# VH-VL binders against Regulator of G protein signaling loco (loco): the designs that were tried, part 34

Target 1, 177 residues: Regulator of G protein signaling loco (loco), of Drosophila melanogaster (Fruit fly) (q9vcx1r247to423)
Amino acid sequence: AALECRVIVGYLGTIEMPKQISHSSKLQTVRSCIRKLRQEKRQPTIVLMCITPDSLSLQSSSGGVLATYSSARLNFVSSSSESENRFFGLVTSAVHNTQIEEEYEPSAGSAAAAGHISISHSCHVFVIDTKLIEHAQHLQRAHEFRLQCTRDPISNLCLEFPNNSEYVVNLVRSMYT
Below, E stands for the ipSAE of ESMFold2; O stands for the ipSAE of OpenDDE; V2 stands for 0.75 times the mean of E and O plus 0.25 times the DockQ between their complexes.

## First folded at step 21 (VH-VL; framework fv_tezepelumab)

Design S1 (from R1 with heavy chain S52W; at its last look DockQ between E and O 0.03; V2 from the best seeds 0.00; counts 0 for: pae E 10.2 > 2, placed apart)
Fold by ESMFold2, look of step 21:
Structure S1 (fold): chain C 177 residues (1-177), chain A 123 residues (1-123), chain B 108 residues (1-108)
Amino acid sequence: as target 1 above (177 residues)
Amino acid sequence: QMQLVESGGGVVQPGRSLRLSCAASGFTFSDYYMHWVRQAPGKGLEWVAVIWYDGSNKHYADSVKGRFTITRDNSKNTLNLQMNSLRAEDTAVYYCARDSEYIFTDYGYMDVWGQGTMVTVSS
Amino acid sequence: SYVLTQPPSVSVAPGQTARITCGGNNIGSKSVHWYQQKPGQAPVLVVYDDYDRPSWIPERFSGSNSGNTATLTISRGEAGDEADYYCQVWDSSSDHVVFGGGTKLTVL
């Protein structure tokens, strides 16, 4: 595909996954996180999702980078359901390597300095605004993010304003699988 | 607490006009799309119209298009329905309802409803 | 325009499960919402987005949506569940909101 794919999405929030949830089916976990954040009635934050072979980044309308996830941190992506295809979740991982001096004393006299490796997972939930599919309807948003729309010559729709979450899910999967 | 209160219903002759009002409280009115929904006596719910949070766009059921005008005044937290050229089949309880969507443009579900105001069109 | 079809009435014995259907062409591709209306009252939301519940609605109320049929399920039906029930979708082609004709649930 292209060097960089850009999609306007609404960011709803992030859930740091407890150990039990992160070990269950990733699909079930993502769908549960989506339902939880939808029920909280959060205001979506409109961001530009930039998808490249190396990383996925989220950018504000000012051009500032809000978050960047290297391709190695992208664990899983899925939509919410067959009937409601506006929402999707993205699971990322992070590796922590910390030193704990206090652990030395309660660890029964080990004098070795050792790092701890831990892995955490987060589910980031997004929404697609389907009313912005038509070019006339999304022009103000495109201007706000300094986007020039890229037309799909077959569908005649702008790639930056997709029909549904499955397009974005498949795009992410194709880039990182 | 979130509340919607309709007013302006009454008995009118066919061909005349009425203006309904809906007062909102307990939530940020200007964030939400708003609907009018009606129910004829002994009948089901019929959607009438929607207006976007800023009033920039409106949609109407075919049965009322060209006769009814939905408006809002965000400074007064008020939704209105101007009903012109009324017909006997417009006889119904009229509800105002809040759409669940915040900023995004898909119409969702209606999570807050008013008590309704009765409109009767008869000679 | 898009049409939703509901049975006019459904009856169940107390303690039994009621199923109220909402038929529509490819309704499985839409988000279906359900409202309860008791006599003389405004409608109240009971299920949204096919199967989600407002926090105040008991888990006895659930929903499903597949193919051409969405279903509201009320397990362990009780007299307090007697009401009219309406399904609702948004039709993107017309930008219209569409309600089903309503189903009167009786618990005998």
Scores: ipSAE 0.007, ipTM 0.505, lowest interface PAE 10.2, mean pLDDT 82
Fold by OpenDDE, look of step 21:
Structure S1 (fold): chain C 177 residues (1-177), chain A 123 residues (1-123), chain B 108 residues (1-108)
Amino acid sequence: as target 1 above (177 residues)
Amino acid sequence: QMQLVESGGGVVQPGRSLRLSCAASGFTFSDYYMHWVRQAPGKGLEWVAVIWYDGSNKHYADSVKGRFTITRDNSKNTLNLQMNSLRAEDTAVYYCARDSEYIFTDYGYMDVWGQGTMVTVSS
Amino acid sequence: SYVLTQPPSVSVAPGQTARITCGGNNIGSKSVHWYQQKPGQAPVLVVYDDYDRPSWIPERFSGSNSGNTATLTISRGEAGDEADYYCQVWDSSSDHVVFGGGTKLTVL
């Protein structure tokens, strides 16, 4: 059975990236996205994040799959800052095949539609619910999502309800690094 | 260490021109929006202008629009402010400042400031 | 044009809490930033995005923003906190950055 990690997080939203992301700018990009969505004062939606070596999925309390991303689509993940580690952003990529109709001059026969491949990036912003850290506090939520808590012997915390985003970020990084 | 250093300040007569420069170091200059902010003696802070990270867009305060021009050279990590048709009310310490915003059209906070350069417009 | 209004001065005794207000129309929908400026020095960011604080700024500094008023709170005021404080926002309608008039804080 493929090792599956499950965590409960708040989903704030997704932002389409306005420009291409360089490797050196990934952290700043994620921070900007987090800041943007926080400024909009969006209410987080509680979701179950399921992480396997091959894919990351978001699931609702009703059991519906909201989104699935293959490991190949995961580009970058990071927490907001050292001082604020409740928020984290996940950047995913998508490949788009755009058929560019090259207006070839009439004299050359077969207009080979040269397909232009474009890559877009989206940032998905999440937040850790600090009100759900204690086992007694998240029992109801665990039940809603049909979760059995796994206690970490070192931190004495349930793995499904982390106290910060670092744990989740590290899990996701392991998928594409 | 992130640093901004202004230069080009001085004493000029009304109607004359002056060019200020700001040298950036310690960060990727081309990634950030940059601002000019001024402060008249004994007065508060006044925003002057902003330029986008690639120079593609600029905005000015109404008080300087048409007279001042903000530019940048990312290859030299330099921000500039060309000030034309200077007036007595333009007398101030001029600061360059880095904007926190990176990818969106909104402007954020200013987290890095220069020490400022004094501009005096007097007859 | 969007306008930010600050009291010209605020005074507190040492060890007491100072509150500096910044008024603006529906400022609660904006992100407010605060700067400290001491005489002869450049401004220093002390609070950003309403309530966040740079790591090098003491925890005594905090911010809030709701309705038509943003507030910078300085707990356990010290003599070293004497400075001018400015609030700042971005106005999307004009694409201008806007500063408040500044507040002089005195610790008596």
Scores: ipSAE 0.495, ipTM 0.818, lowest interface PAE 1.2, mean pLDDT 91
ESMFold2 (binder alone), look of step 21: mean pLDDT 93; pTM 0.957

Design S2 (from R1 with light chain S92R D95G; at its last look DockQ between E and O 0.07; V2 from the best seeds 0.00; counts 0 for: pae E 7.4 > 2, placed apart)
Fold by OpenDDE, look of step 21:
Structure S2 (fold): chain C 177 residues (1-177), chain A 123 residues (1-123), chain B 108 residues (1-108)
Amino acid sequence: as target 1 above (177 residues)
Amino acid sequence: QMQLVESGGGVVQPGRSLRLSCAASGFTFSDYYMHWVRQAPGKGLEWVAVISYDGSNKHYADSVKGRFTITRDNSKNTLNLQMNSLRAEDTAVYYCARDSEYIFTDYGYMDVWGQGTMVTVSS
Amino acid sequence: SYVLTQPPSVSVAPGQTARITCGGNNIGSKSVHWYQQKPGQAPVLVVYDDYDRPSWIPERFSGSNSGNTATLTISRGEAGDEADYYCQVWDRSSGHVVFGGGTKLTVL
């Protein structure tokens, strides 16, 4: 497995997910998130996604890191559908220490404010830019992101500019499964 | 232009079956929940059924549960309503409507409607 | 089952403000949508998510929702506003869509 995989994707946005999502509903939830953001007609922001065994990072064309997620924070990833595989959603988790100030009247002894740990989930939605599939078409973009294209011998496509989300989804899944 | 066109309406006897269809155009059909809504002559709107964008979830009004089946074919941009064991009270104009429902919200508005198709159940 | 209650009719003089109410138990916690239906026509969405309006709907149409009552407000009523109006909610728990009984608006 390559130490690092890099792919250019469009970032549509992030949706905060309900607190309790069953494993069985994750796929539908992601699909719903994708649908929602698509319906909002958001313009994608082109970003470089860097995938290592330990982390996933998003970078801008200026080289700035927009976000970094450890593999431990990656919860779920899926494409939108079998028929529409340009879009995919990445679910990340965050742990929050909420000091619930229980205004309980201090009747009895100093019960230590048991910090309630809450876990939140966010769905990040991305899209593959199909206009950048051909090498000649993405040369400028590659240069902007300081990428050297790697040609896949099977598909004859550049790995950094996939034609669908399946490749990316599989890479990300390998990080937490 | 976004459009929904219902078909399949007609006159049927009680106990018989009828299948309605709704053809969608002008939008990505597979992205949306779809509804059937009916309106008896001179009466108000009555929700009939809803189907999720991928057909995985379906809900029915109690009045039609067990008798009606909502389905969709996203490859053909069609919504269907199989109506079995029809009753006189099922007489109505049947509308298909697009919903912009999102599972994280309490949304459920219908922004695109068909012209409706008339179903008459009479002996 | 969740129930929405509307007055059967509302009358308003031209240029005046019409208010159509939709009552429901804790309806303020739900998203309310409104539809206009003219005779022989399909319903048309006029207000959604309590107060949002499609871009093709005049600004005269507005919505509010609080407590147990949602309200569709039509300012500067015109003859063309004469129609039946229905409120609607989505009940996620049951998966049901619920319509109000409808209100006939007459512009005198």
Scores: ipSAE 0.121, ipTM 0.688, lowest interface PAE 2.4, mean pLDDT 90
Fold by ESMFold2, look of step 21:
Structure S2 (fold): chain C 177 residues (1-177), chain A 123 residues (1-123), chain B 108 residues (1-108)
Amino acid sequence: as target 1 above (177 residues)
Amino acid sequence: QMQLVESGGGVVQPGRSLRLSCAASGFTFSDYYMHWVRQAPGKGLEWVAVISYDGSNKHYADSVKGRFTITRDNSKNTLNLQMNSLRAEDTAVYYCARDSEYIFTDYGYMDVWGQGTMVTVSS
Amino acid sequence: SYVLTQPPSVSVAPGQTARITCGGNNIGSKSVHWYQQKPGQAPVLVVYDDYDRPSWIPERFSGSNSGNTATLTISRGEAGDEADYYCQVWDRSSGHVVFGGGTKLTVL
């Protein structure tokens, strides 16, 4: 029934995943990226994450689109830990032309599927602002993003202002898997 | 069941050598950085050395640099510490510990520990 | 090289909250990990990345890290919490692991 889901999240940053991770699981790699960006202690950029069957987009409060990822490029999503549920990572893929890199400075490693095309992965890390779970406290934020809150009648929480990362992780998984 | 078991401790005279081993089981050993950490009797924890998952990178505490060599054999799931030119101050329980991190060495923590092996350096 | 400073001992009454500090220059920019060691036993990780817990550690253990001080907090202290506690960071400038000197927690 709903073909678009919208959530307010804090964007912490993006890590290009290292090419030398040959023994990694996706889950452990995402948790390492989350930990690295948490440890840099950045101030998050508050964004609107719009999740549709076609794509996932990030929008500013001014309405500008900061990023759009087609559903075909959404690889993996995971939270940080069992005892802390404010952070999650989203892995996207990108296709690169590697011919210039091979001609000027080919990597000593392997993993070149085609000499002219490579696929890379980026981990985007987000945080949930739990101070916005009370409806009255998020009214200013909703006004800033031109949102109307959708109240979940079971939990009585606003769906656009989630209280934990697992809600968003499950939302992304259900939309694309 | 993740397990680390140290061996090779004993009593040795100053200036002699000793080799410690750590046998790993219950996890993919070759995915993890590994540490040696020691504790002199009645004293606190002192980090000794670390080795990367593939053995390509090693770091040592200043107190042991040049005398100790950390190595690993991923085919046998073993971590080793070769201790040369031993001194009385090297007397300690030596622990083998698994680092939680295999991507970024400067952000990890030690999530699995062995029970330790005692090294006594005395005349 | 980077130095972590812990008080040598801390005492708490049973049922009360214990706080163990770990001091370091700008430690708030680092990830702090905490280990518990009981007599004759190996250390056990109790808190990592400032305030996360392994799944086997009770929620009474928590951590914080800001400015020049990281703190391990043990709510509702029990006799079983008596142990030595060590904080640990990585020193990025040297690439070395640094432990604090340890704090003996006594629950009277």
Scores: ipSAE 0.028, ipTM 0.615, lowest interface PAE 7.4, mean pLDDT 83
ESMFold2 (binder alone), look of step 21: mean pLDDT 92; pTM 0.951

Design S3 (from N3 with light chain Q30K; at its last look DockQ between E and O 0.02; V2 from the best seeds 0.00; counts 0 for: pae E 10.9 > 2, placed apart)
Fold by ESMFold2, look of step 21:
Structure S3 (fold): chain C 177 residues (1-177), chain A 123 residues (1-123), chain B 108 residues (1-108)
Amino acid sequence: as target 1 above (177 residues)
Amino acid sequence: QMQLVESGGGVVQPGRSLRLSCAASGFTFSDYYMHWVRQAPGKGLEWVAVIWYSGSNKHYADSVKGRFTITRDNSKNTLNLQMNSLRAEDTAVYYCARDSEYIFTDYGYMDVWGQGTMVTVSS
Amino acid sequence: SYVLTQPPSVSVAPGQTARITCGGNNIGSKSVHWYQQKPGQAPVLVVYDDYDRPSWIPERFSGSNSGNTATLTISRGEAGDEADYYCQVWDRSSGHVVFGGGTKLTVL
């Protein structure tokens, strides 16, 4: 039926970017966002990341959907460059189509033929809780999210509780290419 | 103010046992991994052991595995090291150290250290 | 068994820059931390995560990490910097913490 991948991750925060991110700076931008949010020493919020071909969603343990990003909004994903493969960032885009009335307030005697389009970017930073790798340690989390664990036949680890960020990064990249 | 205070050092004969304690204050002890690190006279730092938040996971240096046991009591803010079958090579100052990670991440760096307690293993 | 290699000693004249190296296979992929230890005292963290400093450590202490070498750099060296310096990593595969052998810095 429908292809769906699920991963338990910790959400650290989001940094809103007011500018277009160039291809050559995307990795460094994600690394900078990870560094900034680590310095703030936030407690992660545990979420279920559901990854389907059409969208990526974040869900609470109560089952409520906290965020949904269509595949068209997923701009970039990367782990950090360090051997510490616990952190990754997702860059999403948002398209703003401001209405004509708002656009004309600063202008007198002129008119635009089409609506104004503005694109903004956000970097969402996540962390892998390596404490949850062991089966006994993640059972309570799985029950909280009503999650059936899927065993990776190669590593014998549960796919929903990965041991590093690179697995999740590759999963997201594979789904959305 | 964050503080770690070691105690229980002394002079013991080879083959005997000794128990070290480390009292923590000024931070939420149960939020942190804790380490023991030792330093033989005139030598460098040698990592001994680590214990996770609840005490569920422990790791030891090969030189002490099977002889030393790290434990913690989060209700008393205390880290302990039980040292059995002591050898002359175990002679060192023993430091208690806090791991910098206070969230569900792996090891970081040691940002708070005690002043150490001396263990001498001598006939 | 991951190994970190440090020179046993480094000497600099006052006001000059000291560089203390920490060698390890692919150490650039690891987070490297540095500790200062003065005689009779406990170690003190001076650099963490390759190049970050605690707020009380002066800017003249800096770090870098690339390839097989991490480096602690102490600009404008002074007598108060005389100490032993240790690098440290965490080896996730073994679960072990690894220290370098230490470097004695002399300023004269």
Scores: ipSAE 0.006, ipTM 0.539, lowest interface PAE 10.9, mean pLDDT 82
Fold by OpenDDE, look of step 21:
Structure S3 (fold): chain C 177 residues (1-177), chain A 123 residues (1-123), chain B 108 residues (1-108)
Amino acid sequence: as target 1 above (177 residues)
Amino acid sequence: QMQLVESGGGVVQPGRSLRLSCAASGFTFSDYYMHWVRQAPGKGLEWVAVIWYSGSNKHYADSVKGRFTITRDNSKNTLNLQMNSLRAEDTAVYYCARDSEYIFTDYGYMDVWGQGTMVTVSS
Amino acid sequence: SYVLTQPPSVSVAPGQTARITCGGNNIGSKSVHWYQQKPGQAPVLVVYDDYDRPSWIPERFSGSNSGNTATLTISRGEAGDEADYYCQVWDRSSGHVVFGGGTKLTVL
């Protein structure tokens, strides 16, 4: 059976990240993205996050796939802060082929359109719904998403309804790093 | 430990100039927007100026615009405030503070403050 | 210019809950931050982004923001909580940072 993790989370939105983000600044950048989207006071959309070794997908309660990211596109994941453990950001990358029309001076032969490859990054922000932690509280939601709960014997919590963002972050990291 | 230390305060006559400095340590100074905030004796906090991490963008309060200049040297982890044409109403403790914002044009909260330096403008 | 309005003073008995308000036009759409300042000291951040709290700040401190009023709530007030409290926002229109006038909290 293919290793698959499923978690219910709230999706707040996606924000484009600045170009040329260094590895050392990724954490701070994600935190800033989380803060930015929180400040907009958006209502989260409940989604099912499916995590496999090959891809991460987001699904709606109707069963529709909202987004799919291959493992190769998953760049970084982090929680918001030490003081706030409900929010986390997932950074994905995209490769763009930009045909740079190099204005070659007229005298040089066939302007080989040197395709410039650019990489963009997006931060997807999620939030843990603390109202869904208890099994009795998330029964309806589980049914809507056609989920069978898996109880963790240590925490006595259902794996599909995490109580903090660190759990999800660790799942993603363990799968792709 | 993150620290900001202001210096350059003193007593000056109206119309004169003074330069304040703030030394940063314990964090990557170049990654953060920096503010000057002042407080007149027995009064509340008043925002003075902000400078972006690159130093390219600056904003000022209307009360100091045209007279004060905020600058930074990221290589020396230093924030500066050049104060020209000083007035009696400029008398205050001046604080430097770090902004929480990192990548956006919006300003966040001020999470690190210096101890302040006193500026007195009197005849 | 955007203006934040605070009561000049609030008094509370020890063990009781203090509430300090910060009024502003549609302040609920902004992120409000709160600072504590004790005599002769620099301001200290106690609440940020309306309701978040630094880990070193006691849980007794909380914030809310809706409509035209933000509120700093200090539960189980202690003598050590006596200070001036300032609310702060960023105003997009002017590009300015704006502080409230400050509130002196007395624990009687």
Scores: ipSAE 0.348, ipTM 0.772, lowest interface PAE 1.6, mean pLDDT 90
ESMFold2 (binder alone), look of step 21: mean pLDDT 92; pTM 0.950

Design S4 (from R1 with heavy chain F104W; at its last look DockQ between E and O 0.69; V2 from the best seeds 0.00; counts 0 for: pae E 7.1 > 2)
Fold by ESMFold2, look of step 21:
Structure S4 (fold): chain C 177 residues (1-177), chain A 123 residues (1-123), chain B 108 residues (1-108)
Amino acid sequence: as target 1 above (177 residues)
Amino acid sequence: QMQLVESGGGVVQPGRSLRLSCAASGFTFSDYYMHWVRQAPGKGLEWVAVISYDGSNKHYADSVKGRFTITRDNSKNTLNLQMNSLRAEDTAVYYCARDSEYIWTDYGYMDVWGQGTMVTVSS
Amino acid sequence: SYVLTQPPSVSVAPGQTARITCGGNNIGSKSVHWYQQKPGQAPVLVVYDDYDRPSWIPERFSGSNSGNTATLTISRGEAGDEADYYCQVWDSSSDHVVFGGGTKLTVL
């Protein structure tokens, strides 16, 4: 009975974030991560992003879970800019060793054993394939991921194949942040 | 409102020195790489130098290497260009520009520009 | 050092599409940025990362980049588009920023 949103997105990669992020710099950091991965011009890996109140997961077409992030670890989400609408980044945190209400500068493993707790931040970058907006264009993908498309009665588009990054950013924000 | 304002231009004789300043406002100056770009009268844009957000990395065009020094003072939100041993070919409008890059040494696009300050080197 | 080559001028009739090229060895592997400069003014970013556009730039401005050529396209050209246009990349091998020589667009 839990709310679940599913979207097909392209995964470009994950970047470990700088250790000292100012409070005003989260948006610029996400934009820099998006730019870095765009400059590499790599081919995205198509994944199913499943968004529930408890977690956000990434699944392959075979059904294998590639990553799962509990809702408590979804730190920030944003697109790259006002005019750029295909790319977005998700920032996640990880609490190593134990779950404590603290945030530490991430250790590079070399400073391991400085304490029981380390917190790291990662930026995961995704892209929307706008060629998949029309139902005829995404039918094969829907079958590969075993999706039954949910039609938006206003736009008549399938919710699982978003036409821009802001739609997904707003889904994540409304669910978690 | 993001703004860059250059100052310190003027007329100098060859072999002399001049110091340009660029005052930044409306953004967190210490997050950004910064550039100097120049344009000789009637000519195209020529990149001069770049400095990393913390000042630890600097790169110069070959035409100015060894004569010009780019610096920044993040406590005053200022970018500077010390120009020594000036030559006639250094005559140009000098622009201060903000780089889009925050994290790495990769340099991006210049999304904020000043209006420029004129430097004239004449005998 | 890495070189970007632009035609010195391009002319189009009003309402027609202008194309300004930027040539470079394997430029398709680089991110190309474009600037507009009107007489007596500072440059203004019009296209970045090959084909992205700042929100304040009209959609008539677009870009492409593949192989050895990047192109700035200005559809429905108008007198207000008359300017010099520069392409720019960062060359990671030299750690230098490189500008093209500039292209003067004339709308007749």
Scores: ipSAE 0.025, ipTM 0.620, lowest interface PAE 7.1, mean pLDDT 84
Fold by OpenDDE, look of step 21:
Formats: C-alpha cells, sequence, structure tokens
Structure S4 (fold): chain C 177 residues (1-177), chain A 123 residues (1-123), chain B 108 residues (1-108)
C-alpha cells in the first residue's frame, strides 16, 4: 500500500450533522448532506487531498494546508449513489469539552463541575471533476499542485485524477476500518 | 423490493369520515418522510399532507387543513390519513409516497409511490 | 401561493426531441422534480434535483432548470413516452409541496 495517496477533488463545503447518528443511518445521512449542498449550487474549490494511514489533509494550489484530520477523527465516507458517483461525503468527529455550568443551588459540597464531553459530527462534501480525467486535460492542474502523475497501467488513468469517487472512498475507508 | 400499498378507499356521503392506510415494505419506514398526494378524476396531482419520520412534524395543504389528519405507526410500517367532513371535491385517487429527504426540514422528491386508493364522495 | 405552470399538451414526431417546460417565479433557485404518469398508473419519478435521473430511467430523459423555467427533455421520442408529465417543487415560504398542472405528451 502506498505510504501516501494524493487526489485532486472539488470541495463543495461542510455541513453540521445531527449529533446522534446511528450506524444504520450513516449512508442516508451522508447522501442527504450531499444533496443539501448540491442544492445550494456552490462552486467547488479545487483541492489536493493527501491520504496517509494516519491522516487526511486538504491543500490549496498555493500549497497551504486547509484542513487536517487524523484517522481517529474519520467516522464515515460514502459516495452519493450508484447512479451518481461523482460526489462523496466524509464525516468527521470532534470532541468538545462543554463546561455545563449547572446553576445548581449552592448546597454545601464542591461537586466538581463534571465537564460533559460532547461529540459533534461534520460532513465534508467533495466532487470528482470529470473534465480532468484525461492526462492531457489535467496537465496544467497537476503543475499547479506540483503533482507528478502516476498512471495506472490497467485503466490508463492517472491515480491523482480519478474518474469517480469510489477510488477515493475506498482509500479513506482503509484509514479507519 | 420497496412497496407502498394503500387501502381504505370507498364511497361515502358528504360530511362523513374515512380513514386511509398505507402499508410500507422493503425499506426502513421510520427513516423517511411520507406524503399523501391525490388526483381527482381527469385532473392533475395535488399534494395533501406530509409527516416527518418520527411523526413530530406534520403539514397540510390549505384545502384539507383542519379536516384531514396524517399519522404514522413506525412499529407497523403504516401511514394513515384520517379524513373528516368530506366534500365532493375530495373525490380522488389517493396515493401515499415516500420522500427522499431524511435529516433536513426540506422536502425532497417522491421516489416510491403506491398504486393508489379511490375515494368517492357523493350524495 | 407558489404556482407552477406547464403547457397542457406537447406533441412530437417519433425520434424527435420533446421539451416540456415548467414555469415558476425564480424556479431556478429551487429543486425541480419530474414525474411520468401513464393512464391508470401511479406517477413514476423520471428526473429529480433538476437534472439527476434514476438509474432505471433511460438516458433519453434529462432535466434543466434556470431562471423562471425548468425543462424536461425527452430525446428520441418513442410511443411508449406518451404520458402525463408533472413538475414538482417544495415551497419554503408556505412549506407546501407544489405540483404543476401537468403536460400531456403525444408522440405522433
Amino acid sequence: as target 1 above (177 residues)
Amino acid sequence: QMQLVESGGGVVQPGRSLRLSCAASGFTFSDYYMHWVRQAPGKGLEWVAVISYDGSNKHYADSVKGRFTITRDNSKNTLNLQMNSLRAEDTAVYYCARDSEYIWTDYGYMDVWGQGTMVTVSS
Amino acid sequence: SYVLTQPPSVSVAPGQTARITCGGNNIGSKSVHWYQQKPGQAPVLVVYDDYDRPSWIPERFSGSNSGNTATLTISRGEAGDEADYYCQVWDSSSDHVVFGGGTKLTVL
């Protein structure tokens, strides 16, 4: 397995997910998030997604890191549908220490403010740019991101410019499964 | 296979009540918003009501508001429509339909439909 | 109340392209869905979210939505495409689902 995988994708945005998501509803939830962001008709931002066994990072064409997620924060990833496999959603978790100031009446004992740990979930939606599939078409983009293309001898496609989200989804799943 | 089956249709007099039922199978019923849609003979589709996945939120068309009540029993995979104070203009085929939306307050498209049940209101 | 306007009928010759329009105020900002209904049958979803198509619907069916008009396009029209077609949106202001009046497509 390659130590690092790099893929160019379009970033549509991030949406907050309901706090309690059952395992059985994860796929449907992600699909709904994808649909919601698509309906807003946002223009995707082209980003480089770097995937290692330990982390996933998003980088801009200027080389700036936009976001980094450890593998421990990755919760779920899925494509939109079988019919539409350009879009995929990545769910990440965050732990928040909420000091619930329980306004309890001052009765006597210093009950240590038990910090309630809350977990929030966010869905990050991406899209595969089908205009960048052919090597001749993505040369300029590759240069902008300082990428050297790796050609798959079987599909004759460059790994950095996938033709659908399945490849990326599988890569990300390998990080937390 | 995903399926919706309506029942309870029939002929009733104006002012009477009727209860329609829709039985769902082949999918997790409790995960979806559900709609009633009706179609008068030779006319177009008319939205009637929607209910959220847990039944906590309901909304009705103005034409039926105050007279119709949409409910669901997730334990039985059943959608219901209680129709009171029926009028001649309520005569239609009534369809139950599954909404595509799951987590948001917006309604999506209707991807699964029943075969419909005919309701006739006549004196 | 939000209103969707469709032509009552559209006719095309076999093999030609049919276009069914759905007019609504700023409909381009909404998600439009399309249903096909044949006589004596329940409606069937053919296009959703303006341009997406269920996998079991032929590629001949496509959708577009901009400005005040959504359009269902049926390329290479066949006799089997004769049906009533309805557009549908959700109106956030009234929280109502709204259907168009329907369009009867005839393939001559």
Scores: ipSAE 0.525, ipTM 0.823, lowest interface PAE 1.2, mean pLDDT 92
ESMFold2 (binder alone), look of step 21: mean pLDDT 93; pTM 0.953

